# VH-VL binders against Probable ABC transporter phosphonate/phosphite binding protein PhnD2 (phnD2), part 48

Target 1, 264 residues: Probable ABC transporter phosphonate/phosphite binding protein PhnD2 (phnD2), of Prochlorococcus marinus (a3pdp9)
Amino acid sequence: SADPDKLIVALIPDENAATVIQDNQGLKDYLTEAFDKEIELVVTTDYSSMIEAARNDRLDLAYFGPLSYVLAKAVSDIEPFAARIKGGTKTYNSCIIGNTKKGVTSFDDIKGTTFALGDPASTSSRLFPELTLAENGLTKGKDFQGVFLGSHDAVALAVQNGNAQAGGMACPILKSLKKKGVIDPSKVTTIAQSSPIPQYPWTMRSTLSPELKEKIRFTFLDLDSDKVLKPFNADGFASITDSDYDGIRKAGKLLGLDLSKFVK
Short names: E, the ipSAE of ESMFold2; O, the ipSAE of OpenDDE; V2, 0.75 times the mean of E and O plus 0.25 times the DockQ between their complexes.

## First folded at step 20 (VH-VL; framework fv_acimtamig)

Design y2 (from x3 with heavy chain S104T; at its last look DockQ between E and O 0.78; V2 from the best seeds 0.00; counts 0 for: pae E 5.9 > 2)
Fold by ESMFold2, look of step 20:
Structure y2 (fold): chain C 264 residues (1-264), chain A 120 residues (1-120), chain B 106 residues (1-106)
Amino acid sequence: as target 1 above (264 residues)
Amino acid sequence: QVQLVQSGAEVKKPGESLKVSCKASGYTFTRYYMHWVRQAPGQGLEWMGEIYPSGGYTDYAQKFQGRVTMTRDTSTSTVYMELSSLRSEDTAVYYCARDHWYTTGYFDYWGQGTLVTVSS
Amino acid sequence: SYVLTQPSSVSVAPGQTATISCGGHNIGSKRVHWYQQRPGQSPVLVIYYDSDRPSGIPERFSGSNSGNTATLTISGTQAMDEADYYCQVWKDYSYVFGGGTKLTVL
């Protein structure tokens, strides 16, 4: 049972790495004080690299997306413990977006176009966009060409500039990019919103000592600092269990996701 | 106003097939799994399998692999369950039940049940 | 194969509290759901995710789940609560029911 002096904390690269690190600096400082340990934040190049790092027991804490979590859980000794609450809920949505200037405002307008996706292991910029399009009669490779751009902000920019006519990404990230002026609301329209998606889980490796694991759980659940919560866009944290992600497992099975494609 | 309305009771002989329908209304049919659960007289509930109407994905309980087929017609919001090579122990009430794919694990709405009697 | 164990029957006097157990290995790591089935009727969901009530289910129905035991609790038990009760989990793409508990209100 490990109780290391330094904790390696991986963050899913769903946006530019510098942004991801900066948004989590307050949390790093909070955890450093709470645990009396060194905290090292790590952002991998893509989701599959983070899954592989977890598989090789190189991470102590990991902030995965829902789909990347279920893929990592299948090959790693990790356990989820907390998710953020925002607006009274532990869920968020994926948005289908279109280029306004090219007149992409409905599902019918997506047929025959290039559709921007994030990372292949992304929940809200791959899995849910594909499911939402399928629910509306559009199949990737048949009705539109999917292009993987790696991150949510890359999807938004590609749609804005017309390199892709439509795309799928997390609605909260789109809202943030519009508020920051990175995305001009007049150039990008929202066509649809997915069903609710369980929030990104915080996870820890199961081989940490029971005492440390309990401290980690309590520290997140007791967190109420605005300096941490506001950059993280959260009202607080709530407990979660692995079964909260069973819907993601079923959704992944529907699309025939192959674990071997995400773990080297 | 979610409603699941099943076809009427049937009497079958051993070796025949049964086919029960379940018509859904009051929700987006293609966004929910539909399940079939049966209950023999005086016995508990037994899960038979599931279908996801968008795309027609199916998964069957091991006990029924090779005998059960689930299909759907999205134009009528109807799911069908067919069980072949019937035996007297297949006498049961057959229920359809709804489950959401992302908040999964439970059946929030059930059909009224269809009694199928298998006897000579 | 995962097994859920329930007592075959529970008897309670009107107004008393009924408890119905559902035993399973490490069931506390799973989400447990409960169904009520009155004679001649289809099952009705009364508790999901261990302790949540669907709309229209009275507050006297509650649930808990820890360790190896999940529990359905009915406080102020009424004659209309007389029914069979099933616990259920999802595990490894399978839907597993307990054997059922007949609640008798005497």
Scores: ipSAE 0.173, ipTM 0.683, lowest interface PAE 5.9, mean pLDDT 90
Fold by OpenDDE, look of step 20:
Structure y2 (fold): chain C 264 residues (1-264), chain A 120 residues (1-120), chain B 106 residues (1-106)
Amino acid sequence: as target 1 above (264 residues)
Amino acid sequence: QVQLVQSGAEVKKPGESLKVSCKASGYTFTRYYMHWVRQAPGQGLEWMGEIYPSGGYTDYAQKFQGRVTMTRDTSTSTVYMELSSLRSEDTAVYYCARDHWYTTGYFDYWGQGTLVTVSS
Amino acid sequence: SYVLTQPSSVSVAPGQTATISCGGHNIGSKRVHWYQQRPGQSPVLVIYYDSDRPSGIPERFSGSNSGNTATLTISGTQAMDEADYYCQVWKDYSYVFGGGTKLTVL
């Protein structure tokens, strides 16, 4: 249906599902009221599953990471329309972290280690960490061994606990985990930050009615509810276009990713 | 301050090759695409290709495929553009330009340009 | 290939508003950037992301983009604004320039 009574809202599993769902309860309530529709939040088991769901037109709204969005856009007809804004910026950074106790505090220390990554389709826990490492003379498989742990919080915990000596993750998530007491700042060292990355895009399926799509855009862009925005640590949502993620496409190409096909 | 300084003007004959340099400073050289854009006399801007200094990845406009080669020296923060089998139509001012690429691609800094004249 | 179309020339009296268009299929879905090139000089970025101004660019420069047309607007045009102006987009891993517009300040 172009105007369904229920909207399926999918969220990328960049953290454990419980955290993702909890952080989005405010948004769920807000959208329920705004649209007078049932809102079902869905967190898939991994990034690829979410991309596949989009391909099959099973998602009405979807909150992707930048790379996963680009991959989804290549195989589905989704429309990006909004992203978080904080301090006037619509970007965030990827962080490379190391286990402090094990003395992993520089790029050189990463040599010979196990490096934790999130999902293969993750921007800030795969794409940019690998890119940053490459820029600093480190190549996966040659200088370090990569392991995919599925989520950013898993990466952080693995590095903290020494299961991995280093890892890559979104800096905002790292900050959040430290604030929550999940990660001990004294146990994890930030080695580097990436260049700015476009924020996570909100997307909608193109087959929704024009009227509903406009309502969705307006609702997000006009949203000023603290109850919704606090969990996101955002000032609001700002308008975005597909072109805002051209850099992600370029970064993918640098790492040899075929964006027309999901490549793990 | 970001600066792009190009090599001086050149005069070439048909069939020869040109090689223009662009020295970058004021930023992390390895993290930004460098592009070459040319402009024939009285004409518009024409994109030639790009190079990513870290790793030396290149991508060229189809028009110049097989005839253009872009390289870099990370130790000197210099990018080079070589164009072979020159023709009179290759007479142009050649610019290097930095790509602010991590969102969408635009050129935020430009070199001063290098005039290359191809004549028999 | 993707094509950007600009008028070859635009004339404006000093103090008046100059408008330069850049046409492209569904260009409103892209981000358009604008460059100023004075005679004998290198291009200078004057607008990026449709409407943002780099540091040092006067406020009289503004941009918009919707539908099939992007527009560069120069309010209170001055003699120093006389130049060629180029629009540019990214498309399919290529960079596309418009044909350029010569702005004459009468």
Scores: ipSAE 0.899, ipTM 0.947, lowest interface PAE 0.6, mean pLDDT 96
ESMFold2 (binder alone), look of step 20: mean pLDDT 93; pTM 0.950

Design y3 (from x3 with heavy chain T103V; at its last look DockQ between E and O 0.72; V2 from the best seeds 0.00; counts 0 for: pae E 5.4 > 2)
Fold by ESMFold2, look of step 20:
Structure y3 (fold): chain C 264 residues (1-264), chain A 120 residues (1-120), chain B 106 residues (1-106)
Amino acid sequence: as target 1 above (264 residues)
Amino acid sequence: QVQLVQSGAEVKKPGESLKVSCKASGYTFTRYYMHWVRQAPGQGLEWMGEIYPSGGYTDYAQKFQGRVTMTRDTSTSTVYMELSSLRSEDTAVYYCARDHWYVSGYFDYWGQGTLVTVSS
Amino acid sequence: SYVLTQPSSVSVAPGQTATISCGGHNIGSKRVHWYQQRPGQSPVLVIYYDSDRPSGIPERFSGSNSGNTATLTISGTQAMDEADYYCQVWKDYSYVFGGGTKLTVL
């Protein structure tokens, strides 16, 4: 339906599901009140499952990462409308990290090691780490073994405990994990930080009524409640357009990613 | 201070090839696209193609496929554009232009331009 | 391929506001960039991402983009603003320029 009584809201599983659900409870409560609708939060097993759900028109709202958004947009009738602001920007960075005890502090130290990656469709835990390594002459499968661990927190833990000597993940998530005590700062060093990456887009299916879509856009853009923003680690929301993700499309082309592997 | 310094003007005959250089300084050369854009006398801007210096990835506008080759030398931070089988219509000022870090879609710095005249 | 349409010329009196349009199908869903080219010189970026100014560009240059039209606006025009102006977008891995607009200040 174009104006359903319940909205299915999918959240990208960039951390474990319990964390993702908890961090979004304030937003869920806010949207429930603003829309006078039931809000059901869904966290899929992986990024590909979320892309498939969007392709099959099973989602009303979806919070994608940048690369997973680009992949979903190519096969789904969705539109982006808002991204969070932090520190005056709609961008974030990817961090290349290393195990401190193993002395992994440079790109040369990564050669011959196991490198932890998140989900295959992740921007800051796959696309940008892999691009950064390639630009420094390191080819996955030749110079290091890349292993997909599914989520950013799994990458950080694998590097901390030495199961992987290095890894790539979103810098803001690493900072949060250190602040929460999940990651001991003395055990994980940062080797490099990427150029700015456009922030995760909130999206909605284009088949919602124009009136509901306008209400959704306004509700996010007008949101200034610290109760909601503090758990979400945001200063607010700003408008976005599909063109804001053209750089992600360019980066995928440079790396030669086969987009068909994420859709089927 | 970002600078793009191009090679000097050239006079060519039909059927010859041109090769223009563009030396970059003041930034990380391998992390930005370099583009070539030409402008015939009294005409507008025409995109010819791009190169990503890390790895040498190139993509050429359809009009120039088969005649244009873009290369780079990362040790000197220099890109080259070669256009073969020249004809009088190739008379133009040739610009190199930097794409604002490798994921942007606009040209924030331009070379001074190289006039290439193709005449009998 | 994607086409950007600009008027061939615009004339304005000194001190007045100049408006240069850039037409394209659903251009409002794209980010539009603008370049100034003075006679005999290289192009210079004056607006990017619809409305942002690079460092060193005067505040009298502004931009907007919605629907099928992007607009470069120059308030308080001066003789030094007399130049050709080009709009540009990225579309499907291509870099597309408008045909250019000659701004005359008389």
Scores: ipSAE 0.203, ipTM 0.686, lowest interface PAE 5.4, mean pLDDT 90
Fold by OpenDDE, look of step 20:
Structure y3 (fold): chain C 264 residues (1-264), chain A 120 residues (1-120), chain B 106 residues (1-106)
Amino acid sequence: as target 1 above (264 residues)
Amino acid sequence: QVQLVQSGAEVKKPGESLKVSCKASGYTFTRYYMHWVRQAPGQGLEWMGEIYPSGGYTDYAQKFQGRVTMTRDTSTSTVYMELSSLRSEDTAVYYCARDHWYVSGYFDYWGQGTLVTVSS
Amino acid sequence: SYVLTQPSSVSVAPGQTATISCGGHNIGSKRVHWYQQRPGQSPVLVIYYDSDRPSGIPERFSGSNSGNTATLTISGTQAMDEADYYCQVWKDYSYVFGGGTKLTVL
């Protein structure tokens, strides 16, 4: 249906599902009231599953990471329309972290280690960490071994606990985990930060009615609820276009990713 | 301050090759695409291709495929563009330009340009 | 291939507003960038991401983009603004320039 009574809202599993769902309860309530529709939040098991769901037109709204978005866009007809804005910026950074106790505090220290990554389709826990390492003379499989752990919080915990000596993850998530006491700042060292990355895009399926799509855009862009925005650590949502992620496409190409199809 | 300094003007004959250099400074050389854009006399800007200094990845406009080669020397922060089998139509000012590519690609800094004249 | 269309020339009196258009299919969904090129000089970025202005560029320069047309606007045009102006987009891993517009300040 172009105007369904229930909207399926999918969220990228960049953290454990419980955290993602909890952080989005405010949004769920807000959208329920705004649209007078049932809102079902869905957190898929991995990034690939979410991309596949989009391909099959099973999602009405979807909150992707930048890389997963461009991968999904390559195989589905989704429309980006909004992203978080904080401090006047629509970007965030990827962080490379190391286990402090093990003395992993520089790029040189990463050599010979196990490096934790999130999902293969993750922007800040795969794409940019690998890119940054490559820029600093480190190649996966040659200078370090990569391991995919599925989520950013898993990466952080693995590095903290020494299961991996280093890892890559979104800096905002790292900050959040430290604030929550999940990660001990004294146990994890930030080695580097990436260049700015465009924020996670909100997307909607193109087959929704024009009227509903406009309502969705307006609702997000006009959103000024602390209950919604606090968990997002955002001042609001700002308008975005597909072109805002051209840099992600370029970065993907640098790593040899075929963005015309999902490649694990 | 970001600076892009190109090599000097050249005069070539048809069939020869040109090689223009672009020395970059004032930023992390390996983290930005460098592009080459040319402009024939009295004409508009024409994109030729790009190179990513870290790893040396290149992508060329279809028009120049097989005839253009872009390289870099990271130790000197210099990018090179070689164009072979020159024709009179290749007479142009050649620019290197840095790509601010993280969001959407645009050229925030340009070299001073290098005039290459191809004449028999 | 994607094509950007600009008027070949635009004329404006000093102090008046100059408007330069850049046409492209669904260009409103892209980010458009603008360059100024004075005679004998290299291009200079004057607008990026449709409407953002680089440091050092006067406030009289502004940009917009919607539908099939992007627009560069120069308010209070001055003699020094006389130049060629080019719009540019990224498309399918290529960079596309408009044909350029010669702005004459009368």
Scores: ipSAE 0.872, ipTM 0.933, lowest interface PAE 0.6, mean pLDDT 96
ESMFold2 (binder alone), look of step 20: mean pLDDT 94; pTM 0.953

Design y4 (from x3 with heavy chain H100Y; at its last fold request DockQ between E and O 0.58; V2 from the best seeds 0.00; counts 0 for: pae E 5.6 > 2)
Fold by ESMFold2, look of step 20:
Structure y4 (fold): chain C 264 residues (1-264), chain A 120 residues (1-120), chain B 106 residues (1-106)
Amino acid sequence: as target 1 above (264 residues)
Amino acid sequence: QVQLVQSGAEVKKPGESLKVSCKASGYTFTRYYMHWVRQAPGQGLEWMGEIYPSGGYTDYAQKFQGRVTMTRDTSTSTVYMELSSLRSEDTAVYYCARDYWYTSGYFDYWGQGTLVTVSS
Amino acid sequence: SYVLTQPSSVSVAPGQTATISCGGHNIGSKRVHWYQQRPGQSPVLVIYYDSDRPSGIPERFSGSNSGNTATLTISGTQAMDEADYYCQVWKDYSYVFGGGTKLTVL
């Protein structure tokens, strides 16, 4: 039944914190006006810290990745309500990338190399890359050495610079980094692209008052501000439910994910 | 054309075991779970368990834990379900059905079914 | 375990609209799938994700899901629609079926 004067809004650190905060200033301003409340943006050090914050009821709104959401939902009283739309879909893809100059352009070229991963609780920079490599006969620790670099932009830079010969990350983030000039397209090639992955969910604490929860849902669904949408690379927002992430739960179980490694 | 073709009907006695095969064609075998679902005469559908062909991961419904074994042969795109210590209550049609590995929780294609009769 | 409740039977006249319910606690927060099983045949998926229709399924089949009830609706019901219908969800790593509804077209 809570209707606080201040909302704490956590954002998944899938890129460096300065970028995440900058990309969300428009959203902060929009929500401040829409709710007539103080909005505090929080970017945690890593995905597990955000999951732990949700577990301890420290967050009012939280923007998780799909896997980190599934892990947080298992231990927290949260509910998903909206996801961005881009190009007519509420999905995105994971990309396996390789260093062009080192000649890493196929799965066979990944054998014996260092493979960059993002956060251990990342969908498109950990879970899907490991499953895709396993399906192609490449086992982490046997056929390649995995290195957790924390974020998608760190993965892309490590592959570009040759510190890792290949890596896995969200395709939309790679595209954005190439457009911004952070990644030179000639230095990083895409080896494979996953099937569609459900988009990052916005979530809220279930203990907020019913009236506030409905206001939050409609505020996101009615959002059409370019100041908010363009930094998100989004055309708008659409409603979602918890069951949209059942495929992520199945994928996590297939890899034997253990929640104790991320919280507790 | 996705097809799931199962082995033929069987007649068994209590205490024996059954083994049903399901051969897949028309899709990438290793990217889909294969499930087994049974249906006793005049009754509803009952989920028995799943296998993921790429690594052989299995998960069985509690009711069948310890009696059911699911295996696969990726070179022939075939899954197998073995049910041991058969009882008259195990008389049913046994179906295989596929489910995409990460984005769905539904069965888009089913085998034709295999009738197994357990009688003394 | 999670339970899905369906009526055991539904009867409709040809050309009328058939409605088959599937009850479950907070089923509106889940994705509901529907299967048709004609006599002597294997099940066929007719609706997935509450309301989406696979290719080849007539548009007279539709679905909805809110609150504690999911519904399969068949408009312009035909004799060929006479079958058993099952709802299904995925929950807690299990595949849960409703008990089935026999649709009779007379």
Scores: ipSAE 0.318, ipTM 0.720, lowest interface PAE 4.0, mean pLDDT 91
Fold by OpenDDE, fold request of step 24:
Structure y4 (fold): chain C 264 residues (1-264), chain A 120 residues (1-120), chain B 106 residues (1-106)
Amino acid sequence: as target 1 above (264 residues)
Amino acid sequence: QVQLVQSGAEVKKPGESLKVSCKASGYTFTRYYMHWVRQAPGQGLEWMGEIYPSGGYTDYAQKFQGRVTMTRDTSTSTVYMELSSLRSEDTAVYYCARDYWYTSGYFDYWGQGTLVTVSS
Amino acid sequence: SYVLTQPSSVSVAPGQTATISCGGHNIGSKRVHWYQQRPGQSPVLVIYYDSDRPSGIPERFSGSNSGNTATLTISGTQAMDEADYYCQVWKDYSYVFGGGTKLTVL
């Protein structure tokens, strides 16, 4: 249906599903009221599953990471429309972290280590960590061994506990985990931050009615609810275009990724 | 502040090669694409290609494939553009330009330009 | 290949508003950037991401982008604004420039 009574809203599993669902309850309630529709939040098992769901037109709204978005866009007609804005900025950074106790506090210390990554289709826990490492003379498979752990919180915990000596993850998530007491700041050292990354894009399937699509855009862009925005740590959502993620495409090319296929 | 300083004007003959340099300063050299854009007399801007200093990745416009080579020296923060088999039509001002590429690529800083004249 | 189309020339009287268009297929879905080039000088970025101004660029410069046309607007045009203006986009790992517009201040 172009105007269904229920909207499936998919969220990328960058943290454990329970956390993701909890963080988006405010949004769920807000959208329920705004659209007068049933809102079903869905967290997929991995990034690829979300991309596949989009390809099969099973999602009405989807909150992707930048890389997963460009991958999804390559195989579907999803339409980006909004991203978080904070302090006038629509970007965030990826962080490279190291186990403090094991003395991993610099790029040189990452040599010979196990480096924790999130999902292969993750922007800030795969793409930019690898890019940043490459910029500093480190290559996966040569200078360090990569391991995909599925999520950012898994990366943080692995590094904290020494199961991995270093890792890459979104800086905002790291900050959140520290604030929550999940990660002990004394046990994890931030080695570096990446260049700016475009914020996570909200997308909608193209087969929704023009009227509903416009309503969705308006609702997100006009959204000024603290209850909704606080978990997002955002001042609001700003308008975006597909072109805002051209840098992600360029970054992918730098790493030799085929953006027309799921990445491994 | 960001500065891009190019090498001086050159006069070449058909069949020869040109090599223009662009020295960058005021920013992290390895994190930004450097591009070359040329402009023939009285004509518009023409994109030639790009180089990412970290790793030396290059991508050239189709028109110049096989004839252009872009290189970099990270120790001196310098990018080079070499164009071979020169023709009279290659007479132009050649610019290096920094690419702010993290979102949608645009050129936020430009060199002063290098005039290359190709004549028999 | 993707093509950006600009008028070859635009004329404006001092103090009046100049409008320069940049046409492209579905250009509204792209981000358009604008460069000013005065005679004998290097191009200078004057608008990026459709409507953002770099530091040092006067507020009289503004931009918009929708549908198939991006527009550079110069309000209160001054003699110093006489220059060539180029629009630019990224497309399929290439950088595309418009043909340029010569702005004459009468």
Scores: ipSAE 0.912, ipTM 0.953, lowest interface PAE 0.5, mean pLDDT 96
ESMFold2 (binder alone), look of step 20: mean pLDDT 93; pTM 0.952
OpenDDE, look of step 20: ipSAE 0.885; ipTM 0.940
ESMFold2, fold request of step 24: ipSAE 0.040, 0.206, 0.074; ipTM 0.624, 0.711, 0.666
ESMFold2 (binder alone), fold request of step 24: mean pLDDT 93, 93, 93; pTM 0.948, 0.946, 0.948
OpenDDE, fold request of step 24: ipSAE 0.464, 0.891; ipTM 0.810, 0.945

